# VH-VL binders against q5vz03, part 28

Target 1, 156 residues: q5vz03
Amino acid sequence: MVDILGERHLVTCKGATVEAEAALQNKVVALYFAAARCAPSRDFTPLLCDFYTALVAEARRPAPFEVVFVSADGSSQEMLDFMRELHGAWLALPFHDPYRHELRKRYNVTAIPKLVIVKQNGEVITNKGRKQIRERGLACFQDWVEAADIFQNFSV
Short names: E, the ipSAE of ESMFold2; O, the ipSAE of OpenDDE; V2, 0.75 times the mean of E and O plus 0.25 times the DockQ between their complexes.

## First folded at step 11 (VH-VL; framework fv_ixekizumab)

Design j6 (at its last look DockQ between E and O 0.90; V2 from the best seeds 0.85)
Fold by OpenDDE, look of step 11:
Structure j6 (fold): chain C 156 residues (1-156), chain A 120 residues (1-120), chain B 112 residues (1-112)
Amino acid sequence: as target 1 above (156 residues)
Amino acid sequence: QVQLVQSGAEVKKPGSSVKVSCKASGYTFSSYAIHWVRQAPGQGLEWMGEIIPIYGEADYNQRFKGRVTITADESTSTAYMELSSLRSEDTAVYYCARDSDEGDWAFDIWGQGTLVTVSS
Amino acid sequence: DIVMTQTPLSLSVTPGQPASISCRSSQSLLYSDGETYLHWYLQKPGQSPQLLIYEVSNRFSGVPDRFSGSGSGTDFTLKISRVEAEDVGVYYCMQSTQWPYTFGQGTKLEIK
């Protein structure tokens, strides 16, 4: 199965490398476009962190959900500091991976922070991940997983 | 208050270039795309291009065939639109506009417009 | 490019009466995410355009409820339930589903 990130590697805030295909298999993927120097990103990231933590990190039964940070930061260090300061325990595309730019263009990101919810194959579930999290909290994930047609029996 | 303030009117000769500025205030400049839209006298609106300051990359309406250059200076929260090889048909009011925070890919804040007159 | 066609190009309305403007696109404005990115702007005389409706039917902040948008696919409508003097200007539809963004010709609304 072709996934949006293909055979690329993702990184954690601790510098560990993770194969994207394995990490994102059978999951709803949230592409998170953000930057540390942008106040709106700094304001939303904690909300996303709570969202992710509730669904994945501290959940007894982790939801089929993963966030992939696509940084718009000015340097690798800035990106890393941002991740360590405010991000949840999700994954990121390496700073020096040119695919960051391709993803931005592919999903027509014109403002950050932007949270694009996609299937593993890159098909968009919604471009309004940020809005939906702000307005509905965890309730929006049910819609995402249904749209992704991953686990019909999953309930938040 | 969120606002975009543009530079003043310009009078140019054919073949010359014009550079219009758009200074943003009241919000995080780098986070939102700035679009340029022009309007010839008595005519409708035409999208010219956009830039996302944080990325520093611009997209253009290919109808302008490379005559348009859009840039952004994050340090001054100012976007620029330069149009080269000016023609009389380029006479128009040029607007900058911000990509909306409320609605996706809509323009929620507009500059006051800059009249550019091209005449021999 | 997607061609946006508005009708009528002008209309004169008695204050208090309703108005309706149509916008048709040359192709479907349904985006891959299931949303439709059709927006409406008003440009009052001597002013910059201002956002009225975004994504077909959502009123922008501060826009009176007498304005409403509807439609799907290629056919969209802006309605004003009770036209007021302050509603005079040129109305534009815009699609942002596909690059480049394109506007309708504009509809000039005048008061009788």
Scores: ipSAE 0.881, ipTM 0.940, lowest interface PAE 0.5, mean pLDDT 95
Fold by ESMFold2, look of step 11:
Structure j6 (fold): chain C 156 residues (1-156), chain A 120 residues (1-120), chain B 112 residues (1-112)
Amino acid sequence: as target 1 above (156 residues)
Amino acid sequence: QVQLVQSGAEVKKPGSSVKVSCKASGYTFSSYAIHWVRQAPGQGLEWMGEIIPIYGEADYNQRFKGRVTITADESTSTAYMELSSLRSEDTAVYYCARDSDEGDWAFDIWGQGTLVTVSS
Amino acid sequence: DIVMTQTPLSLSVTPGQPASISCRSSQSLLYSDGETYLHWYLQKPGQSPQLLIYEVSNRFSGVPDRFSGSGSGTDFTLKISRVEAEDVGVYYCMQSTQWPYTFGQGTKLEIK
């Protein structure tokens, strides 16, 4: 993640701060662009939550997958309320981090919600994460992890 | 009933400015970029720039050398394009178009167009 | 800027005949995600452009299956298997892989 998040901090919906590099290392990362006041964002977020929960929270061996919410909300409170109401147990860029806008431009996000699946170095695996989840469900993760070129421990 | 409705035709003098409006209805205005595209009489299409209303950020085609200002008002679901220092070659139909929900970075809904005529 | 070149610039077809329009870009339109952001529009006389094909080969909702798109890299084709009277107008390709977005110069389709 050093190319796109550097030494940044991420936050949980409970306000806890984590280091981006440690939290995202060796994972497929989904950048989730959305806003609370946009109906399409509110419609998709529960589906993403189900997807994340099945892969990470409920799996015996959690998938190497993380979501980073990149909020387009107008205030910190609006962002946090949205996360508490509808989001899964994933991470977000802090509301006051101006990098939220730089990521929008880097990935040319012109409509929300948008789910951009990226490698560790920030290269795009797919811009169509939302569509793939809707159409293929959990099966789409296998394509993402194969493209991500991340290390997976076979056994220990 | 998703649509973009533009303001009416305008006749302008060289050196003046024009501001074209584009009112959206039937969808969540803030979620989709609005693009501006112009077409001179008998000519092809030229992309002028865009704005993403939720972000309040506009981006422009450098061909217009900073003569274009694109804005959006979420409260009225309306985008605006203002072209300044008008010249006769700016005579064209100006379209607004919505960034596509089906596919990426295509334009799926277009306004009816606004003819701007620049003459002395 | 990526230059988009269409051929032919005009064609005249008898209803029921096929038509084919070529679009070539000055550089590859392949994006880092493995997708190609090349789109086709039709502008019927006196109307706004309308989306026909997005991302090379996907028909937009409501577009008849007589329209198809193909191609990769720098070379793309729009085909109409059987031209109908309602298909008259000017066809444009557009790339959105790179800023600024650019259009081809247009191909006018007329009925003989």
Scores: ipSAE 0.776, ipTM 0.892, lowest interface PAE 0.9, mean pLDDT 91
ESMFold2 (binder alone), look of step 11: mean pLDDT 93; pTM 0.951

## First folded at step 12 (VH-VL; framework fv_ixekizumab)

Design k1 (at its last look DockQ between E and O 0.81; V2 from the best seeds 0.84)
Fold by ESMFold2, look of step 12:
Structure k1 (fold): chain C 156 residues (1-156), chain A 120 residues (1-120), chain B 112 residues (1-112)
Amino acid sequence: as target 1 above (156 residues)
Amino acid sequence: QVQLVQSGAEVKKPGSSVKVSCKASGYDFSSYAIHWVRQAPGQGLEWMGEIIPIYGEADYNQRFKGRVTITADESTSTAYMELSSLRSEDTAVYYCARDSEEGDWAFDIWGQGTLVTVSS
Amino acid sequence: DIVMTQTPLSLSVTPGQPASISCRSSQSLLYSDGYTYLHWYLQKPGQSPQLLIYEVSNRFSGVPDRFSGSGSGTDFTLKISRVEAEDVGVYYCMQSTQWPYTFGQGTKLEIK
């Protein structure tokens, strides 16, 4: 993730911090743009939580997948409450990290919620992650992982 | 009913400014960008810039940077476009439009347009 | 800026007959995600533009199935299989693959 997240820190909803490179290496990364007070964001977040939980948190063989929440919330407390209420066990950019705004511009996010699936180098696999999850459920991850340049465990 | 309703026609002198309003209703105003597009008499469409109300930051077509200011007020669900240092070439119908719900980076709802006439 | 060029600029069609409008871009509209952000709008006389087709070939909700879009790269086409009187107006293509968003110059469709 050296191209877009480098040596930044990410946070969990419980207040833990992690280095972005260590947390995201060799994974398909989804950048999740959303805000607590926006009804469409509140409507989609539980679906993303179910998707993530099935692939990662409760999976027998966890997929190489991580979500990074890029909050458009107006305060740190709004962001934290949103994460605790509706989000899965994924990561976020810290509220005060101005890079939240740079990512919105880099990926031309003009409506939220938006789920942008990216390669390790920051190139877009798809801007349509939200729609693909809604239409195809877990099956869409296969397309994402095949497009990503990452090492996969080929268990049989 | 999803709609964008714009302020009425304006007649302005060269060198002055105009501020056009765009009031949204029937959808979550904060979640979708509002774009501004103008159309000079008998001519095509020109994209001026955008704002996503939740972010509060506008992005501009470089052709207008320095003269255009786009803002949004979430409490009134209203976007604004202000164009300064008006010239006769700025005579046009100014539209606001919403970023599409179905497709990406298309405009699915348009305001009725506001005629701005710049005349000395 | 990406220049969008429409052909023809004016089209006169007998009701019930097909119509075809071409749009060419000065560079590819293919985005890195594999999608092409080329859209079509209709501006009926005295009205605001309305979205017809998004992302090359997807009809917007409520748009009749006589409208279809196709193309790739730099070459795109809007087709109307059977023109009706209500189809009169100016058709615009728009690209949003790259800032700034740009429109074609328009194609005026008239009924004979």
Scores: ipSAE 0.801, ipTM 0.900, lowest interface PAE 0.7, mean pLDDT 91
Fold by OpenDDE, look of step 12:
Structure k1 (fold): chain C 156 residues (1-156), chain A 120 residues (1-120), chain B 112 residues (1-112)
Amino acid sequence: as target 1 above (156 residues)
Amino acid sequence: QVQLVQSGAEVKKPGSSVKVSCKASGYDFSSYAIHWVRQAPGQGLEWMGEIIPIYGEADYNQRFKGRVTITADESTSTAYMELSSLRSEDTAVYYCARDSEEGDWAFDIWGQGTLVTVSS
Amino acid sequence: DIVMTQTPLSLSVTPGQPASISCRSSQSLLYSDGYTYLHWYLQKPGQSPQLLIYEVSNRFSGVPDRFSGSGSGTDFTLKISRVEAEDVGVYYCMQSTQWPYTFGQGTKLEIK
């Protein structure tokens, strides 16, 4: 089974490099398409941050969840500033990675921000991650985990 | 408040090209795809292509065989559709439409349409 | 390309009576995410199309509850429980499950 991000490397907002395969194994992955200069992205990102923080960053038992930011920003600096300002402690595809464009096409992104929830292999769980978070909060994660068929021993 | 306003009617000769504009207002232009759909007189609707302004890359209906060029100017919140090598059968009302906010791949806002008449 | 076929192509209805329009696709419109991207539009005389129903059964904002959509796979239906004069126009189904997006031929609804 091939990881959607293969042997690619992801980055943190601090510039650290992380192997995608290791970081995403056995997790529900949220591909986050957004851009700093877009108001809807700026409005949703804090909500996603709270969602991620509750499930992963500050959870006693982190949920099997990871966000991978796929930037639509105009420059690497713009992307970095966006991450530092509003993003949670999740990962990002490097700005200069051409796979950024391929992912956009693969998941037919026609509006941002868009949150595509996928299995590690890239199979789509839902294209409506943004809507589900807005409407249901943390409650939507249980559905994602069940759909991903990931064994878990925690409650949302 | 959210609306798309298109340029005025055009009369063109066969073999020429036409460029229709679609100015958006009331929302973040860069965040949502703009689609182009045309309608020949008394006929149905035909999807031509789309562009997401933030990305700047367009997708096309291959039935037009490369005659269509779709662009977007974020600074003016305006999308453009250029159709070249015009034929009489290209006579139609051309609409721009916005991709739905929730990413449902539906068109929730439409321009008023632009009549393009191709005649010798 | 996915072919969308509407029936009937024209419909004359007495005000207050129900109407039903069918839309059939040449292949399943179920997308990999589990949703079905079949939408309905109304084009009133002399106007631009307007969204009525998205994703088979969801009424767009401002659309009266007399409009309803249903279906799955390749067969879809738009229903109007009580047709009103303002419902006159041409109804189109559209699929956006696969590129290129395609429309039905349209169904012209008139009042008797």
Scores: ipSAE 0.898, ipTM 0.945, lowest interface PAE 0.4, mean pLDDT 95
ESMFold2 (binder alone), look of step 12: mean pLDDT 93; pTM 0.952

Design k2 (at its last look DockQ between E and O 0.90; V2 from the best seeds 0.85)
Fold by OpenDDE, look of step 12:
Structure k2 (fold): chain C 156 residues (1-156), chain A 120 residues (1-120), chain B 112 residues (1-112)
Amino acid sequence: as target 1 above (156 residues)
Amino acid sequence: QVQLVQSGAEVKKPGSSVKVSCKASGYDFTSYAIHWVRQAPGQGLEWMGEIIPIYGEADYNQRFKGRVTITADESTSTAYMELSSLRSEDTAVYYCARDSEEGDWAFDIWGQGTLVTVSS
Amino acid sequence: DIVMTQTPLSLSVTPGQPASISCRSSQSLLYSDGETYLHWYLQKPGQSPQLLIYEVSNRFSGVPDRFSGSGSGTDFTLKISRVEAEDVGVYYCMQSTQWPYTFGQGTKLEIK
């Protein structure tokens, strides 16, 4: 299966480059469409940060989960400031990568913030990532893992 | 408190163009798509297109064959729909509507409508 | 384009009695995410349309529980358990599973 992000490179909030294929291998991927100047994005991002931190960043046994930020910001600097201010330690598609636009179209994003949960191959698990996190917290991740059919002894 | 307020009624000649405005308030204009839907007198609803203000890109119903142009101004929280090469059959009430916050790809807030009359 | 067909096109109901409106799509409205994007609107006389049900069965905020939606695939139904005078208007189903979004012809509900 080919990764939805292919052989593209992702970036951290510190500017480090990460190979998408390696970073997303055997993980549930959350495509996060958001922008700093959008109030709903600013409201939800901290919640997503807590979610990610609990599952991945500070977990004794990190869950097979990764967030890829697909920015709708107006500039690379705006995007970077947003990441530094409110984002968790997840990854982002570089601002200059035109694939940002393709992803938006592919997943028919008509409102942000949008959290699309996908398999590594890009198949959609759910478009309701934001809603599920808000309503169920960490409990929703088990459903995503099961849907992704990832063979791993992980329990929320 | 969330509102879409449209511009007033228009009377146009065939072949001319009309531009209807839709001013949003009570929410973050940039975050939700604005759709345009029209309704001919005594008829049903027809989707024309949509724009996502933050992205500035619009999608159109190809049935209009490029006669529709949808734009958005973030600074004024206003969306616009321009219809060119007007015909008598374009006589209708034109609505703007917001992409729903609760349900994906549904319209939860509607403007009051703008009557556009095309007559010679 | 997906064609949406409503039946009946008009309905006269005695207050307190139930009403049922059918909406059929020319193609399945099941989206790749497993959701079905079929919605119902009511346009009261002289007013703009208003959202009643989204995604087949979810009542929009403020919508009375006498309204319910059901269905799957290509067949959907809006039910009103007890019709009231304020329910008069034209009901539309809409699909947003595929571009372009399309509406049913509308069903006019009147009170006897």
Scores: ipSAE 0.890, ipTM 0.943, lowest interface PAE 0.5, mean pLDDT 95
Fold by ESMFold2, look of step 12:
Structure k2 (fold): chain C 156 residues (1-156), chain A 120 residues (1-120), chain B 112 residues (1-112)
Amino acid sequence: as target 1 above (156 residues)
Amino acid sequence: QVQLVQSGAEVKKPGSSVKVSCKASGYDFTSYAIHWVRQAPGQGLEWMGEIIPIYGEADYNQRFKGRVTITADESTSTAYMELSSLRSEDTAVYYCARDSEEGDWAFDIWGQGTLVTVSS
Amino acid sequence: DIVMTQTPLSLSVTPGQPASISCRSSQSLLYSDGETYLHWYLQKPGQSPQLLIYEVSNRFSGVPDRFSGSGSGTDFTLKISRVEAEDVGVYYCMQSTQWPYTFGQGTKLEIK
């Protein structure tokens, strides 16, 4: 994970900061590009929230999965309001971190919402995370985790 | 109902500039890149660049070497392409196109095209 | 830039007969996610281009199943199993695996 997030801090919707390395180690990571003012983002975010909640937040044995929101919002307040209203209990790059732009370019994000599923080294498992969740629901996670280079002690 | 409607034909002299508009309707303009593609008379297609309206930043094909400026206005759902220092070889039909909903990095909706003629 | 080369540049076909158009890229179009971002467009006379096939072999919504795409790496093919009069126009392949996006030079399909 150090390859794409380095020694960065991530934030929760409650304002807590965490170290990216510690929060993301040995997990399948989904980079979520979205913005509050974009209707397709508002339409998809609840579905992603349900997906995350079932796999992680309300699971008896949480799956090795984390979401990092990469906001395209116009202000820190807009970003925070979006997270509090519609997001699950996942993480985000801080609004003021310019790395948000670098990630957009690295993964050539030309439309939002976009859910890019990555390995620990930043290599893409799939650019089609949004479509796969819509079409297959929780079943798609098994494909992601099988493609990932991580250790796991359960299946989804 | 999903449409991209472009401004009308232009006749320009060498050395001047042209600005072509592309008005989107029927979808969320801010969420999808708008691409610009040109076609010289009787010739093929050439990608010029793109803008993703939510980010407000454009990316350009280096072949135009700083002569192209692409912008977007969210309030009017309109993208613009301005080509400066016009030359006779810039005579072409200029298209705007939307990043596709089906598949990645393809163009599913195209404007009708704007003929720009550069002559003395 | 990735160079896209189409053959033939012109094709004259009797209605009801098959047609085949080749597109070759100067380097592999395989992306790191295992997908290939090679697309086909049709520009009918007097019209804007329209998306026909995306990502090698997927027909865009509303495209008849007589159109099919195939290929991998650097070699790609668009086939029309039975050409109809409405298929007249210029066919373009495009790659978007690598920036900048590039098009083939086009293949004009005519009816004999």
Scores: ipSAE 0.768, ipTM 0.893, lowest interface PAE 1.0, mean pLDDT 91
ESMFold2 (binder alone), look of step 12: mean pLDDT 93; pTM 0.953

Design k3 (at its last look DockQ between E and O 0.93; V2 from the best seeds 0.85)
Fold by OpenDDE, look of step 12:
Structure k3 (fold): chain C 156 residues (1-156), chain A 120 residues (1-120), chain B 112 residues (1-112)
Amino acid sequence: as target 1 above (156 residues)
Amino acid sequence: QVQLVQSGAEVKKPGSSVKVSCKASGYDFSSYAIHWVRQAPGQGLEWMGEIIPIYGEADYNQRFKGRVTITADESTSTAYMELSSLRSEDTAVYYCARDSEEGDWAFDIWGQGTLVTVSS
Amino acid sequence: DIVMTQTPLSLSVTPGQPASISCRSSQSLLYSDGETYLHWYLQKPGQSPQLLIYEVSNRFSGVPDRFSGSGSGTDFTLKISRVEAEDVGVYYCMQSIQWPYTFGQGTKLEIK
């Protein structure tokens, strides 16, 4: 399977560059569409941060999960400030990458924040990532893993 | 508290253009798409296009053949729909509607509608 | 474009009796996420449309429980268990699985 992000490079909030293919291999991927100046994005991002932290960043056994932020911010600086202020230690598509626009179109994003859970090949597991996290917390991740059919013995 | 308020009725001549406004309040305007839907007298509903203000790019129903222009002003929380080269068959009530928070790609809040009459 | 076909186009119902409206799509409205993007609206006389049901069976906030939606794939139904005078208007189904979004012709519900 070819990663939906292909051979693109992702960035951290510290400016480090990461190869998308390596970072997302054998993981459930959450595409996070959001913007700093949008109140709903600012409200949800901390919740997503806790979710990610519990599963990945501070987990003894990290779950096969990664978030890729697809910014709708007005500038690279605005995006960076947003990431530093409220985001977890996940990855982001660089602001200057035109693929941001393609991804928005591909997944028909009509409102933000939007959390689209996808397989590595880009196939949608659910468009309701935000809702599921809000309603079920960590419990929703098991469903995503099962749907992704990742060959990994993981249990929430 | 969440509402969309549209501009008043318009009377236009064939060949002219009309621009209808839709002012949003009670929510974060930039975060949700605004759709435009029209309804000819005694007829059904026709989707015209949409814009997500934060992105600033609109999508259109190609049946209008480029006559429709949808824009959004985040500073005033106002969306606009401009229809050019007006014809008599463009006589209709034009609605703006918000993309739903509950159901994806549904319209949960509608403007009151704007009657546009095209007559010679 | 996806064609939405409603039946009947008009319906006269005695208050307290049930009503049923059918909506068929020219292609499946099931999306890759497992959700089906068929919605129902009511336009009361002289008013703007209002959302009743989203994604086949979910009642929008404030919608009475006498309204219910069902269906899958290409066949959908809106049911009103006990029609009331305030239910008078034109009902529309809409698909939003692809551009352009399209509506059914509408079903006019009247009280006998």
Scores: ipSAE 0.869, ipTM 0.937, lowest interface PAE 0.5, mean pLDDT 95
Fold by ESMFold2, look of step 12:
Structure k3 (fold): chain C 156 residues (1-156), chain A 120 residues (1-120), chain B 112 residues (1-112)
Amino acid sequence: as target 1 above (156 residues)
Amino acid sequence: QVQLVQSGAEVKKPGSSVKVSCKASGYDFSSYAIHWVRQAPGQGLEWMGEIIPIYGEADYNQRFKGRVTITADESTSTAYMELSSLRSEDTAVYYCARDSEEGDWAFDIWGQGTLVTVSS
Amino acid sequence: DIVMTQTPLSLSVTPGQPASISCRSSQSLLYSDGETYLHWYLQKPGQSPQLLIYEVSNRFSGVPDRFSGSGSGTDFTLKISRVEAEDVGVYYCMQSIQWPYTFGQGTKLEIK
């Protein structure tokens, strides 16, 4: 449950909507700022997908972890194609949700891709999620979950 | 080869405007903010604002109170800074700089600077 | 705005001797992620600024190891263990924890 997202709906790559509060409650949340036409975003997204898959889809006990894609794409079709092509089974803010721009400003995102790891209250655990995944792989999640002080077993 | 190349020096009259260009090459222009920083003769550095080209959104130092407009053209990999209602105290070297790849919110590549002289 | 105050404003150093520059901020530069967003730039005579140290103590690529940064909270230091002729210029600290980003007033380093 992330205070900055808990009042709205998120979308899957299939176009289904989910309530952010229900989807994000008691999880470490990664806000993923990226765009399809930006080469660095396309280069990093598969690595994030592998990370997410190992923690959530293929873990013995799925980790309490969720990614929310905050698209900088210029069209909804470009965003959806990007998600279908390279993303894991995580969530996104709807393309037409103007809150995408408010989140960029809140977290002062000045370069993409950017992976901001946040607590339930929106407080930043780290702005360096991309770097930490590259340098430490799955081990970095343990630090994130410890800082998040969430309630559940972990399988990292 | 990553570089930012700025337009040439300009001499302007008070009350006019100036538009400085900053052409990027050697990296993905859309992914990184371009910042504008000025330096009056013999003085320190002053941050004017930024734009992240993929977002097309600019953020400004409120000190300039709507006199500055920062834009980006992805098709030419060029950022622009326009300063209007020029005064003599706007005489400065104007730099563009790229948001850093190493670390957060630092500037790792700088243009060569553009001297703008405002004189009656 | 966060005020950045550098001391000294001018420093004359004999080559081979150490130099130390202080930067103080009017507010803590520690962010909630445990990182501190204080950076150092060098502007050599007639040149654009160049990034020297980012996030307090990290040397930017290509910066000699005689440069080091330290500090926390509101109090930061740049040190040059052995000053060389090529180190002449004006050193600036910058905070980027909040808008507007602000620089110190600069410290001019000269060779005696």
Scores: ipSAE 0.782, ipTM 0.888, lowest interface PAE 0.8, mean pLDDT 91
ESMFold2 (binder alone), look of step 12: mean pLDDT 93; pTM 0.953

